# Miniprotein binders against Hydroxyethylthiazole kinase (thiM), part 15

Target 1, 273 residues: Hydroxyethylthiazole kinase (thiM), of Natranaerobius thermophilus (b2a1a8)
Amino acid sequence: MSTFNSNFKLGTYLTQVRQENPLVHAITNYVTMNDCANITLAAGASPAMCESRDEVSDFVPLAKALYINIGTINQEHKDSIYLAAEKASELEIPIVLDPVGAVAIKSRLDLVKDLLTNYNVSCIKGNNAEIKCLAGRKGHGKGMDSLDLGEDIQMVNSELSEKYNTMVLATGKTDLITKGNITVKVSNGTPLLGRITGSGCMLGILISAFIGASDNDWEAGIAATVSMGVVGEMAEESISSSTDLGSFRVKIFDHMAALTSKELQERGNVSEL
Below, E stands for the ipSAE of ESMFold2; O stands for the ipSAE of OpenDDE; V2 stands for 0.75 times the mean of E and O plus 0.25 times the DockQ between their complexes.

## First folded at step 6 (miniprotein)

Design w1 (from h3b, 20 letters changed)
Fold by ESMFold2-Fast, scan of step 6:
Structure w1 (fold): chain B 273 residues (1-273), chain A 83 residues (1-83)
Amino acid sequence: as target 1 above (273 residues)
Amino acid sequence: SPELREIRKELLELLKEILELKKELEGDNPELDEKLEEALLKVFYLMMKLWEARRGDPSVEELKKEIDQLKKELDELKQEVES
């Protein structure tokens, strides 16, 4: 593999988050809202859960990043999402989009595609199934579409990145982050992250915080992904048994708050594909 | 709820005021900058509590108390910045 880790200063991006204390405007689902707010605070950023249709347009200009998670959607949330995305695009405030449930629910897939087509989305973060669905691998589309569901996720990431001019993060056993034709593999993490609620949503808002604090969205997004993985590993090391899921969850917040730039740099496991 | 709408307006105004004070300070006073950061985090915490209050979980009265306390604290910080 390349010497990517030795040349990439992951710790610098964590330092930027803590120095800049970016305000992250989040329109998210109410199941994981509390964890998203807490991981943002633990990282050194400031979360704001402003979702009201009559307030989001006034609120967006105060933020450094907008996080959109469509996991729980009603009519007011949908209106707020469009208004916030419009304002963020006008002001060039980065948007991080989390397409929760797009595989199962056509109306959510349509919403996500509409947002990607009409607004400047800086990053889309989803699991492998969600990302493949957006590329048309679950249905019949044109151009990029194929009915082969076994297609390589790296290729799918690149196709979406080029189509929507966005960074694409596909989470799985190994996280793949793609911008154009460049793909980076993040090998930090633990299966225990999949055994608690909201780790994916926490990653999404964490990416928003890092991007909001930096002029380099690509490297900031990578640093956020590595940070979540490293913290997961540290939390696992801090528990006595793999069944201590409650303690594991608590230790995620503790380790995120205590994580040093040096630790992040030393523990980061990143390779260019 | 008209009550919750008024609280939202107050929190947004507090947020704007804190950000303006931080901009004026530009890191020239580390102790005061840290206090403004704490006030900023408190506003975000209260915004989160406001969202929970809309579902009837936290007391609206408790939220109002914390907002009143933050307003007093911010008034003191504003005087220190302007000094």
Scores: ipSAE 0.005, ipTM 0.298, lowest interface PAE 10.9, mean pLDDT 82

Design w1d (from w1 with M47L M48Y W51L)
Fold by ESMFold2-Fast, scan of step 6:
Structure w1d (fold): chain B 273 residues (1-273), chain A 83 residues (1-83)
Amino acid sequence: as target 1 above (273 residues)
Amino acid sequence: SPELREIRKELLELLKEILELKKELEGDNPELDEKLEEALLKVFYLLYKLLEARRGDPSVEELKKEIDQLKKELDELKQEVES
């Protein structure tokens, strides 16, 4: 299998999650909250969906990572996000930020930029449109021009990574992960992940779990991204028809729980650009 | 506060040592695992108290005493794991 170097052992990071059982504090959206909790448990970590403004400050110190997903943001969530991000930054607890809806809603974009400016965010995970929007670029819609924009996302990732001193993950047909001027391409996955709700949110909290269990945020984040893709492939292989979306969803959790370090290492498709 | 930043660094190093010891045991000794979990909770508790401490606050000196005690307890646990 194509891993970008022989010293990058993807399986080690899955082993670390299961040995450390990191507590992941998630402030996330109501649509995908249950699936985010379950994928975290399946991976071998412990989720905590503490989002009350009165409780988040007391909870952050117990956690190994803070996952922030703004998908169903309201006033209380904004308060909780700022309180949690401040506490996490003070304690050097890694923050993973998922800028859901930042393209469509200016107040969400403003919140994300404010968080990136004031706090040390370990990883930003978004789709290509969200990532480009954060860099001040408007994506063109459908058409052949989108192929030319594929090279732009690598430059956009690098620009944001250097500006905010963070890892940037742009999800798409293939996932691009950038730290500074180094970009890694993850080719694992299946289009079926786009046919169930919350696969992107599950990836975000999974990255949080892997980063929370490791001293190497960069490699842990890559390993989490590969793990989600591999599990998606395994789930697809386990169903009889591409219309078995309910079974596909169930098999994601089954395969994440059963995934071995050896399987992750053998199936990982990672290359440096 | 430079003093509070140094205390935080020290607590994070203790956290790492406890996690490494748990990794070495990996369920082989349930009593030691329980004691290491107690040590982890103490580290998180002290990190929480650090958020309320002010520079020059008497609570900073109390935190240092609790960290020193935790270091002694961890050194004893380390000897039990390694022996």
Scores: ipSAE 0.000, ipTM 0.107, lowest interface PAE 17.4, mean pLDDT 82

Design w1e (from w1 with L12W F44L Y45E M48Y W51L)
Fold by ESMFold2-Fast, scan of step 6:
Structure w1e (fold): chain B 273 residues (1-273), chain A 83 residues (1-83)
Amino acid sequence: as target 1 above (273 residues)
Amino acid sequence: SPELREIRKELWELLKEILELKKELEGDNPELDEKLEEALLKVLELMYKLLEARRGDPSVEELKKEIDQLKKELDELKQEVES
């Protein structure tokens, strides 16, 4: 396990993505598949979106990371996910798991828990409700108790991180990334990311690209999270109105492609809790 | 390695092109589908060789020659699919 340190250089991880051009194998949902492919290309990586049961085992060995997003799950996707996770674990290819819909749908929660139990998952990325649900807590809602607060999510993240030997990213107004007992808060981002489809899924595949290009999963995952937040801020600065959601979405891809390691380093807002 | 990175990019682009051609064909010509499948397997083979090349085996020059040959074969197959 790596430890977060105060001399962490965010920009070097973006440089590694562009130098290595990692192939990211993604089994993801049909709603956000195109955006996931495009954000991967914009960052400087190469997406592989082939999901066929017959092809995933041959694709996984070519990849530097496997991104699993269960948003539009069906039986063939489920079969492909298990085959891909098995092959990735065998070859020590990092797996990033996005438990979309696990709060609402028990079969998805069961699938996620099964994957975490049987395979070596490098990172679990979910919203606060999804992460809380994985830890066995009740989902978010009106009249939330203390477990829905940022500092309480830190405890939940640590429990899951230790239980599954994985990095846990809980996304929200601020993002909390935990590995063991070390939690980092990422304060970059904009509420506009919540007003377009797929920003969370784009973050998941972006984490996969950064981890795939680096020997340091922990710091690479943090750098990816900061990159998405910084790009969101830049995209917001580039539009005339908060209702220009189409332009905002387009600017996310433009700014990700244009983002420099210097800009990422200067704009990154990261603190240890 | 910048050279190995460029080769990986070329192989990925060839893989995407073959998959697009197979989808465009959609079993309309079984002989062309078989040739595209052979090209797909060749790209995967070269990608596996590239992974081994990062460990000092096989030669990068051999990979480049095989990629150039595959590009020529794919160009011919593309013309047949489009016809």
Scores: ipSAE 0.000, ipTM 0.136, lowest interface PAE 16.4, mean pLDDT 81

Design w2 (from h3b, 20 letters changed)
Fold by ESMFold2-Fast, scan of step 6:
Structure w2 (fold): chain B 273 residues (1-273), chain A 83 residues (1-83)
Amino acid sequence: as target 1 above (273 residues)
Amino acid sequence: SPELEKIKEELRELRKEILELLKELLGDNPELLLKLFYALMKVWELRRKLKEAEKGDPSVEELKKEIDQLKKELDELKQEVES
């Protein structure tokens, strides 16, 4: 839509998160777990970081969304991920999948492909390298292709979206969200988000919260992505120096908690490609 | 160890009770739901510590204290649910 921002009510999705207080079940990495829990609380949702293979099947039915981030994986986490994904698929609970480390590690790439093949994943969220790797682009004939066709992330997103019947979000300098052949570009954000750990993981769980509170996965996923970007901009505006990274991180949570539907609608920078 | 077996059973009962309360409150009271979810995560942490204690870790006395504290917190949460 050429008038996407004027026709799309971003603020209503934030309101739905706060009214519904969705429980987000997260199986995530230990590096960013605390920040993921706190950004979920700041948005108005409830995080649950239940990872035990003995408990995930009992826990999934309580949740409105399941967030899977494979950043710190071991055998127990693999078992828990499969059990949780199976139960979520049985109950039609949306799954958001973050393929952390799939570029470098074949066993992680295999796990991600297996999950996408066997379960109904609502959204795949990764950086450009992770998304390209899922489409088989990493390490492919670099000396053979003189045209930069293999670097076209919009095309890669569409291929994966069609193949797995899922929404694909590729994060970068600008974020691209694709469902089928429709791609939306989100231009909110700040380079400072790249200077703290876990901003990508925080985005993944926020997408889970927004999707969990809404019947419209596509628009909810876009609204979550815009929210993270807008909050990053507000946090940058609130610090005295770009070296105040600790204050910047704290202000992300403050601004997420204070963010209004009106601010989200006014500051959102979204266009259809 | 009879002591560790008793601790294991107490954690199983606490988990069951918390799950029953969560099922009853789902979608009603967000603050109580959040407190119960953190209580459930605490049970998982204590079960992990129990496995370490089975290997001779001196944390058995610490486990007993944390279980007693969690029981007290759960009783307070039940009163909030009922009133």
Scores: ipSAE 0.000, ipTM 0.328, lowest interface PAE 11.2, mean pLDDT 82

Design xw1 (from x1, 19 letters changed)
Fold by ESMFold2-Fast, scan of step 6:
Structure xw1 (fold): chain B 273 residues (1-273), chain A 83 residues (1-83)
Amino acid sequence: as target 1 above (273 residues)
Amino acid sequence: SELEKKLDEAEQKIDELESKLEEAKKGDPELREIRKEVLELLKEILELKKELKGDNPELDEKLEELLLRIFYLMMRLWEARRE
């Protein structure tokens, strides 16, 4: 059950997404672009996939949030990311950054660090290895042992959060969200989310939608993370076998669209560490 | 009303853009011009949404439908540009 702050109501953030229908500008991964658009629509927000460097600066002002996923990157994509991040920071439009592949590829790590240093990023969402790498716990080419030294991910999250003045979400068996010295653990979810492509990218854009509809980035980001986990659980409950991955994927969209604020509030499993 | 007329005009423009996109081939140089028109129409519809401020539920629903259609157009435009 939820053990979070008594004044925090998860369901109100889902209601805000549906009432506000925030426009989410996404510069995202080509592999998962369609899933990101569809989860955004299912949640009650509006996705906009504008990535041309000639157009992004004009598009950003129309958006309530900017989602940046560096999973597939070329020079135009890189130019668009910098232009969009600069405009979003100028206008105080929240930026959600997904550092896909930063562990394996130094140029991606450098890009992410540059974005975090020069722009107002509201949330960094990555897996444990990506988050540890951003905190300097791993150099390029170090391998798995260097990332798994018994490091407390909560401590790593806090270090990054303080350094870049941003929320840090480290995804894993349980998700840890940190802002400053406050860390919240989200225990919703299912291993099946790891067996389909794009669940992490869908979480990133979903965080963007929730943050874009709210004046409270911290609680909205938590609510989005819980929503993805709850929907994953509901999708798993809706299939006959753990091998029904296609049906599982379809049910994620169905349950996200049908999810009520009451269900989100009741099923949320959140605790402060 | 004047707002109702503007929304109907926006719907007609979306219909035209959807037809143009349906006829376009992947990598068609006209896709960039279509994207520009979609973006301009999006801006126009968002201004209409600002004018309404939730005062008319039926017009608000129509605005949301038009916004949704534009976002689907943007997705289709992105897919059509790939070759």
Scores: ipSAE 0.012, ipTM 0.483, lowest interface PAE 8.6, mean pLDDT 83

Design xw1c (from xw1b with F71L Y72E M75Y W78M)
Fold by ESMFold2-Fast, scan of step 6:
Structure xw1c (fold): chain B 273 residues (1-273), chain A 83 residues (1-83)
Amino acid sequence: as target 1 above (273 residues)
Amino acid sequence: SELEKKLDEAEQKIDELESKLEEAKKGDPELREIRKEVWELLKEIFELKKELKGDNPELDEKLEELLLRILELMYRLMEARRE
């Protein structure tokens, strides 16, 4: 069964991505690069991977959004991130930040906090552990592991959103998106998304594409999150067994490319908290 | 037209860069030069796309095809940086 919230015209944002074909400048990790590029193309946007220190500042003005994923970082990559974020902030090009590994590695946490403090980040997307860590909550995680001790992630999102003046997306069994004191819950998705590599990174660049095609970052970010969840559900419906993970992965790209604005609007399961 | 000529020139440069990339090995100094040229072509194609939007459906389709080829070259160049 599908439910949609009449307060959100989700389908409009998918239409805008396909009409505008926004160029998304991505500085991302090498593990998920191919999936990020392909999901962006499937949605109707154009991904471009320019991370060279001597080129990023000149490349940023061509883009409609900058996606930063810190999953693979060395000194040149770090320099490129700062240069790109500086130029994007100057030009008011939206920045989407994915703080991969910030829980376990202090230098990554410091980099993320520095970027949020000094630049205009439109959206930060992380899992519950990453988001709590950024808010100063003690993480238990080494790598991806973390405990949820009944803490209200909605409150954590709101605190971060106010502190950094950014939209905060905390991914989990359901996804929570917060801007200031307003939180939206996205209930679309499937546990199978957690059984393939890169679904979180694909969501990050997809948010970048939607935001890059719209003047409304908040609703565009919600629409991107719903789109990924709906496509995951459709991919699951297209396989014969929950162990068909290879087919599931392939069907994510197929369904993203085929997804209609009408389907997105009808299948979206969004509520305000 | 001048725009058709620019598009044809871009296609020829893409063909050349694809050939150079197939011959290059990891760590080859030529990879740096190829990256520079691919980036300049991407910039040129986006400028042309802005100018031709809606004017000629055949040219729009060809620009989209060339754009995808340039993006594919960029991804292959990124892979070539890895072990």
Scores: ipSAE 0.018, ipTM 0.443, lowest interface PAE 8.2, mean pLDDT 82

## First folded at step 7 (miniprotein)

Design j1 (from A25 with R67M; at its last look DockQ between E and O 0.02; V2 from the best seeds 0.00; counts 0 for: pae O 15.6 > 1.5, off the site)
Fold by OpenDDE base, look of step 7:
Structure j1 (fold): chain B 273 residues (1-273), chain A 83 residues (1-83)
Amino acid sequence: as target 1 above (273 residues)
Amino acid sequence: SELEKKLDEAEQKIDELESKLEEAKKGDPELEEILLEVIYLFMEIWELRLELKGDNPELKEKLRELMKRIIELLKRLLEAKSE
């Protein structure tokens, strides 16, 4: 039973994205860049993958949101990230940050912490392990599930959110979105999203698009998260076999493009914790 | 050296990713995150390989071993995703 949580106007935010057609500036990794662009277009936004050190500062003012994925870490990319984040913060352009690999590499963790400390990060999106790592937990945890680590991910989200004054999305089987002491649970999606490349990156850029089109980062971020989950569910319903992963990937774009505000609102499963 | 430190960090990360993969269930969203981390780690190791100057057989061997472990991790990850 889709608990129609009438309290969240999820469909309105999808409509807003399509009406505004926000330009989303993305500095992201080469693995998921194309899919990030495609999902942005499918949602009704405009992607731009400008990562050049010489161009990024001039490009930032054109965008409604900046998506930063730290997946590619060379010095030029770092320089571009800092330049973009600085300019975005100066112009009060919202930044969505994906701390991919921060658990693995200290230099990435340090970069993410610097970004969170010094710039206008509206949302950080990561898996449970990344969020815990950013919150100063030692990454010795067996499993990315909060349940496996014996630590309540909600508490960690709140700690991180308050520390950096940002919205925190911890992704998993269930997504937890936190601002301060308020946490919502999104119960949309499918395990098949974990069987393709870039579902997390696509979610990150979608959050950027939704936030960029809205003045309410909290509800926009929730709506974006629900949208990705709902589209995943619809794509799974559209394939002939659970092994049709290529078809599933294509169907994500098809269903994102076809998704109505009504469908998003009706299929959305959001609960406050 | 800075290179040795980076290689040690990469090795530790491979250990962590191997552990994460062992704990991940088939079809878990975590598998996608692990995959991304593995790909990025591979790129980093590749860059470190390019930074290696001179004849340092020990570091070269360490790099080769780490790359081998990453490839094996990718194979296991693909298997876990295909099931």
Scores: ipSAE 0.000, ipTM 0.190, lowest interface PAE 15.6, mean pLDDT 86
Fold by ESMFold2, look of step 7:
Parts: sequence; structure tokens; C-alpha cells
Structure j1 (fold): chain B 273 residues (1-273), chain A 83 residues (1-83)
Amino acid sequence: as target 1 above (273 residues)
Amino acid sequence: SELEKKLDEAEQKIDELESKLEEAKKGDPELEEILLEVIYLFMEIWELRLELKGDNPELKEKLRELMKRIIELLKRLLEAKSE
């Protein structure tokens, strides 16, 4: 039985972000920091990268959402993640988790599972290979973003969503977003998003901003995913060649800043599977 | 020395933003502009942390103190903005 509302008004979630101007606390590495900050500002939210274990517990209460991107890990970064997640759970601040590297490294996989088990994670975001690896499906890591759209990834998403009581976004050629046994497909976007760095971090922190501004994390997460896809399409339309990757990247920020709720509603391409 | 100058400039900017916040009234639309300035300064201070190399306890301590001040300033701004 489907609970997805066919009257979904995804444009209202962008309006809420701009009205609320939510502060998003991000724990990321410095490679992704500028992209995450710029897309957050463009959307109408406020980014804050605070990674020191001396500071994270005091910072989390200021935020509407906590974004955790697991990258290169040292002991201080790991300690900061646990301290921030514990504080966010105490205060019922939503957590968005990006399990970067979980596919290949056991210690990172263990960290991700520990966070999902012990804290209320609102959303897990990863590519198809990362999501399958988290679910224990060995041998599915090759061709990470290519053609992994069948019943297999939908079933994996639902398994994880039910196991951890969380929304699961599997990114790929199209994006599949699952909560419980309900999956929606977001068809917005362009292959050019995969040809620049930072697209995954931008999506993760956008989801955090939208969820932090809303009382409906399911629809907010979908709206954020659609928003990233739509601005990618608009950026692609603004360049003359697929080799204009620098211009493409800059245009993403310009289009995110200019995107209206009406444009988002009109261009969004969401369907229930 | 160049890093030390950048930290001194960041400290002066924090002083200026604290002064702006003190004279702004609750619900003042100026608060959103101040918030944006604070966020940009926070990111600049964070970048200065990345430039700090080696074991320089004086600069490391100054950076920690500036970060604490900017976090408290951000807290005051968010409280003033919301009521």
C-alpha cells in the first residue's frame, strides 16, 4: 500500500529553507568544504564547518541539522563525529550521514554501522555501491553509478531503511530515495554532475538544509534531491559544450541561488516505484 | 608572521561584528546581514587553521580563542534573530 502523496508540493520545501535560513553543522574534510559551504549559501541556508572535538558539542545545539561526511579519518575527526552525533540525538537534531569510503575500508564501515545503530540518523546518502556494501552485498561495487536501478537496489534500500529506521538515498543514473518500503525515483540531473568533484557533498548538505527547515524529512529530502538535479540541468543548459566543466560548476551555484519554488515545482521529475 | 597578521585582522573583524550586534535591536533586518558576515569570517578562520603547521602553541591557542569567540557570537546572533 503506497503512502506517497501524488499531490506532492516539492516547491514549498525550498520556500521553507529560505524562510528559516537554517544553520547546518557540517563535519567534512577540507577537500569538500568550499563546495558544501557555497551550495548551502546559494540555497538560502547557513553552513558551519566545526570539526574540533573541543568545540563540536557546544556547536551542535546552534544547528538545525548535522551533516557528517566520512572522508579521510584520523582519531580527532572520529572523536568529533561521535561527540556531535550524541549531542544531536540528545537534542533531536536531524543527522544526515554520507558513508564515503565504507565500500573499501572496514573501520569506516564499522563507524557507519555504529552511528546508524546508536543514533537517530534521518538520512543515509551514498552511491549504489556504497549502499550495497553497507547492506553486506559483496561483489556489487563495480560500475557504481551505472545501471544499478533494478529491483535489487530498491530492495537493498528498503532493507537498510527498515533496519535502521532511516531514509536511504542511493545515487546513480537516477536517484532512488526510500523510507520503509516506499521508494521514489528522482529523474532530474545530468551526467555532468559526475564529472566534477563535490557533487555528493553538495547533495548531502542540501538534504541536511531542507530537512533542518522542515517537519517532514521524507518530502524535504526528496525536494533537496530534486533541487540538486534541477540546478544541474539548468547549469548544463547554460554551457556550450560538455567540456566546459569549470563553467558548469560555477553555474550550479548561480542557478541554485536563483532557483524559485515555482521552477522547482515545474521542473521536478519524481515518480513512485 | 604573515599568519600572525591574518589572525590579528580576524580578531579585529570579530570586535567589529560584536559591536554591530550590540547596537542592533532584536528582529532588526540588519541581523541577517551580520549573520552572513559572521559565517564568512568563521570560514576564513577555519581556513587559517589549515595553514597552521608545526608546533606553534601561541598561534594555536590564539586560533582556539578566536574560534570560541566566533561560535559565541554566532550563538548570540541566532538567539537575537529568533527571539
Scores: ipSAE 0.360, ipTM 0.748, lowest interface PAE 3.5, mean pLDDT 84
ESMFold2 (binder alone), look of step 7: mean pLDDT 77; pTM 0.716

Design j2 (from A25 with Y40F; at its last look DockQ between E and O 0.89; V2 from the best seeds 0.00; counts 0 for: pae E 2.8 > 1.5, pTM E .796 < .8, other shape alone 8.513 > 2.5, unsure alone 64.624 < 70)
Fold by OpenDDE base, look of step 7:
Structure j2 (fold): chain B 273 residues (1-273), chain A 83 residues (1-83)
Amino acid sequence: as target 1 above (273 residues)
Amino acid sequence: SELEKKLDEAEQKIDELESKLEEAKKGDPELEEILLEVIFLFMEIWELRLELKGDNPELKEKLRELRKRIIELLKRLLEAKSE
C-alpha cells in the first residue's frame, strides 16, 4: 500500500511551513476562530484574524495567504472580504475560500461566485453539496458525508476548476482535489473529524498555511489535506473510546504539533485518478 | 467596566511588547516568543469587540487604536524577523 505515495511530496511541505512560519490572514466565523488559530500555530504558521473594514487593506500585505470563510456574514464582514480579496489579488497573495452555507443561502452563493470570478482564488474547499451547488447542480447535500450516489464529484470538480481556474477540494469520506482534468484522491482521516466543530475550517486554514509557505499550490494543498487527515487518524488512535470527542479534539492539536515530515510522508494515502 | 479594564490591560501589554521588540536583536530567538505573544494579544483584542454593547464611542475609539498599534507592532516584528 506504501507504493502510491512515492510520487507525491508531502513531508517537504510541512517542513516548509515550519521554516517559513507564514502569516495567514483569516476572515472566518466566530465558532471556529480559536481552533483555526490553534491548528495554525500547531502546524508552525502564524494566524491573524483581522476583519476590520478600516484596517483589512493595510493588513493583507503582511500575510502570505488569505483564508476566507463565509460562515458568519454581516455587512461589515462582507465589505472586509471584498477589500481583502481585492488587495490580495493585487499583490498576488493566494486566497483559500470556504463556501460554508452557500447551499442554503443565495446571497452567500452569489458572494462566492463573485469572489471566484473576480479575485485570485487559489483553492476552493467545500463538501460535496457545496461544490455541486457552486457548479450549478440542484441538490440537498447532507454534510461532509454526502453519500451522493449520483453525479461523479470528480467531473463536477473539474468543471468548477476549469470555470474559475482554481484548485477544488471536495471533502468527504475521501477527499478529492482537482486542478483542471487532474484529480487526486486523499484517503486519510476519520469520521470523528465530523463529530467536532471546525474540522473543515481547520483544514481550510491549514491549506492556506501550506500554500502560503510554498510556490506550488497544488502539492501544498494536497499536503495540507493529508496532514489534517493523518492527524485525525493519529488522534483517534490515541483515545480510549470513540466517544472521547473532547480528548480527540485536544489530541488533534497535540499530534499536529508533534507531526514529523517523515510521518506525514509515510502515513499519507494519495492516489491519482 | 470589565471591558475598560481589559482594554487597559491590552494597552499595557502592547507597550511591553513594543519595548521587548526594541530591545531584541535581529535574528534573536526572542523574536519568536514576541511573535507568539503578539499573535495571542491580537486575538484577545479582536474578541474585545464582541463585548462592545451599545453606543460607546470612546471605547470603540480605544479599541480601534489598540488594533492599529498591534498591527503596526506585528509589521515591525515580521520585518525584524525577515532581516
Scores: ipSAE 0.233, ipTM 0.679, lowest interface PAE 2.2, mean pLDDT 89
Fold by ESMFold2, look of step 7:
Structure j2 (fold): chain B 273 residues (1-273), chain A 83 residues (1-83)
Amino acid sequence: as target 1 above (273 residues)
Amino acid sequence: SELEKKLDEAEQKIDELESKLEEAKKGDPELEEILLEVIFLFMEIWELRLELKGDNPELKEKLRELRKRIIELLKRLLEAKSE
C-alpha cells in the first residue's frame, strides 16, 4: 500500500526486525563499514559486507535485503554492484540504494541511473542535492519556487518515485519519504547526526534491515528512519555537551540496542504532507 | 606473518563452527549463537582482505578459500534454522 495509515504502528516494524534477524548484504564504503555493521547488529539484524565479484551472486540469495552504497567505487566494486543487483532483482530481494557522491561525480550518477532503470530498487536514500540531481530537474529547475524548499523536494521525490517505482527518502533538517504521490515527514533526529561520519550509511542499512524483515516496505522504511532519528535524540540526551561527539556516536549504538517498540511508537514524530 | 596467524586462527574457528553446526539439533537455541559467531567471523575475514597490501597470491588464495567456506557455512546454518 502507498497510502499513509494514520494508525501506523511504528513499533511493529522494530519487533519484526528482532524476530526475523534478517541478513543484510551490504556493498558499502570502507570508511563507515564498522558503523554500518554495529548499527545493524544493535537493531537486531545481521550485517554481511560482501563485495567480491566471485562471491556476490552466491551471497545475495542468503540475504533478506541488499544495501548498495557507492561511496567507494572502483571497477571491481562496480562489477559486483551490477551482479548483486541483478541477482537480487531475479529473487525479488529488496535493494536499498545510497547514491553517495552522485552529484559531484558523473560516473556515479550514471551508475545510479543505470541501477534505477534496470533493477527493482525498493528505496533510494539521498540528500536534497542528490535527489534533485537524479531527477534531472525536469521542468522544475532549482530555485523556481525557492520560498518553500520542502514542497520543492516533495514534488521531485514524487517524480522519481513514479518514474522508477521506488520509495524516495530525501534527508535533511526533516526527512521526507515518498512513495508514489504520498509524502511523509519525519521530524525525529538531531543536528549532531550531521556532525559524525557514517550517519547516512547507518540509516541506509537500517532501512535495508527493516524492509528485509517486512512485507510492507513503505511503513518499514518510515519506521527505520524514525528509529535512527529517535536514537539520535536519545544519544543527544545522554551526553553532557553537544561537543561530546565521540560519546554521542557511541550512545547511538547503545540506544539502538536498547530501543523498545513502545519507545519508538511514543517518540516517533511523523506527519503526512 | 601476523596476517598468516590471523588466517590460521580464522580457519580453526571455521572448523569449530562447522563442527558445532553438525552437532546442533533442529530448533536448537545454539543455532542463534553460531549465527552470530559466523557473522563476526565473516566481517573479520572481510577486514583481513582489506589488509592485503601487496601481491601475495598464497595469502590471497587462502583468504578466498576461507571466505567460500564461511559462505557455505552460513548457507547450511540458515537451512538448519529454517528446518
Scores: ipSAE 0.436, ipTM 0.792, lowest interface PAE 2.8, mean pLDDT 85
ESMFold2 (binder alone), look of step 7: mean pLDDT 65; pTM 0.470

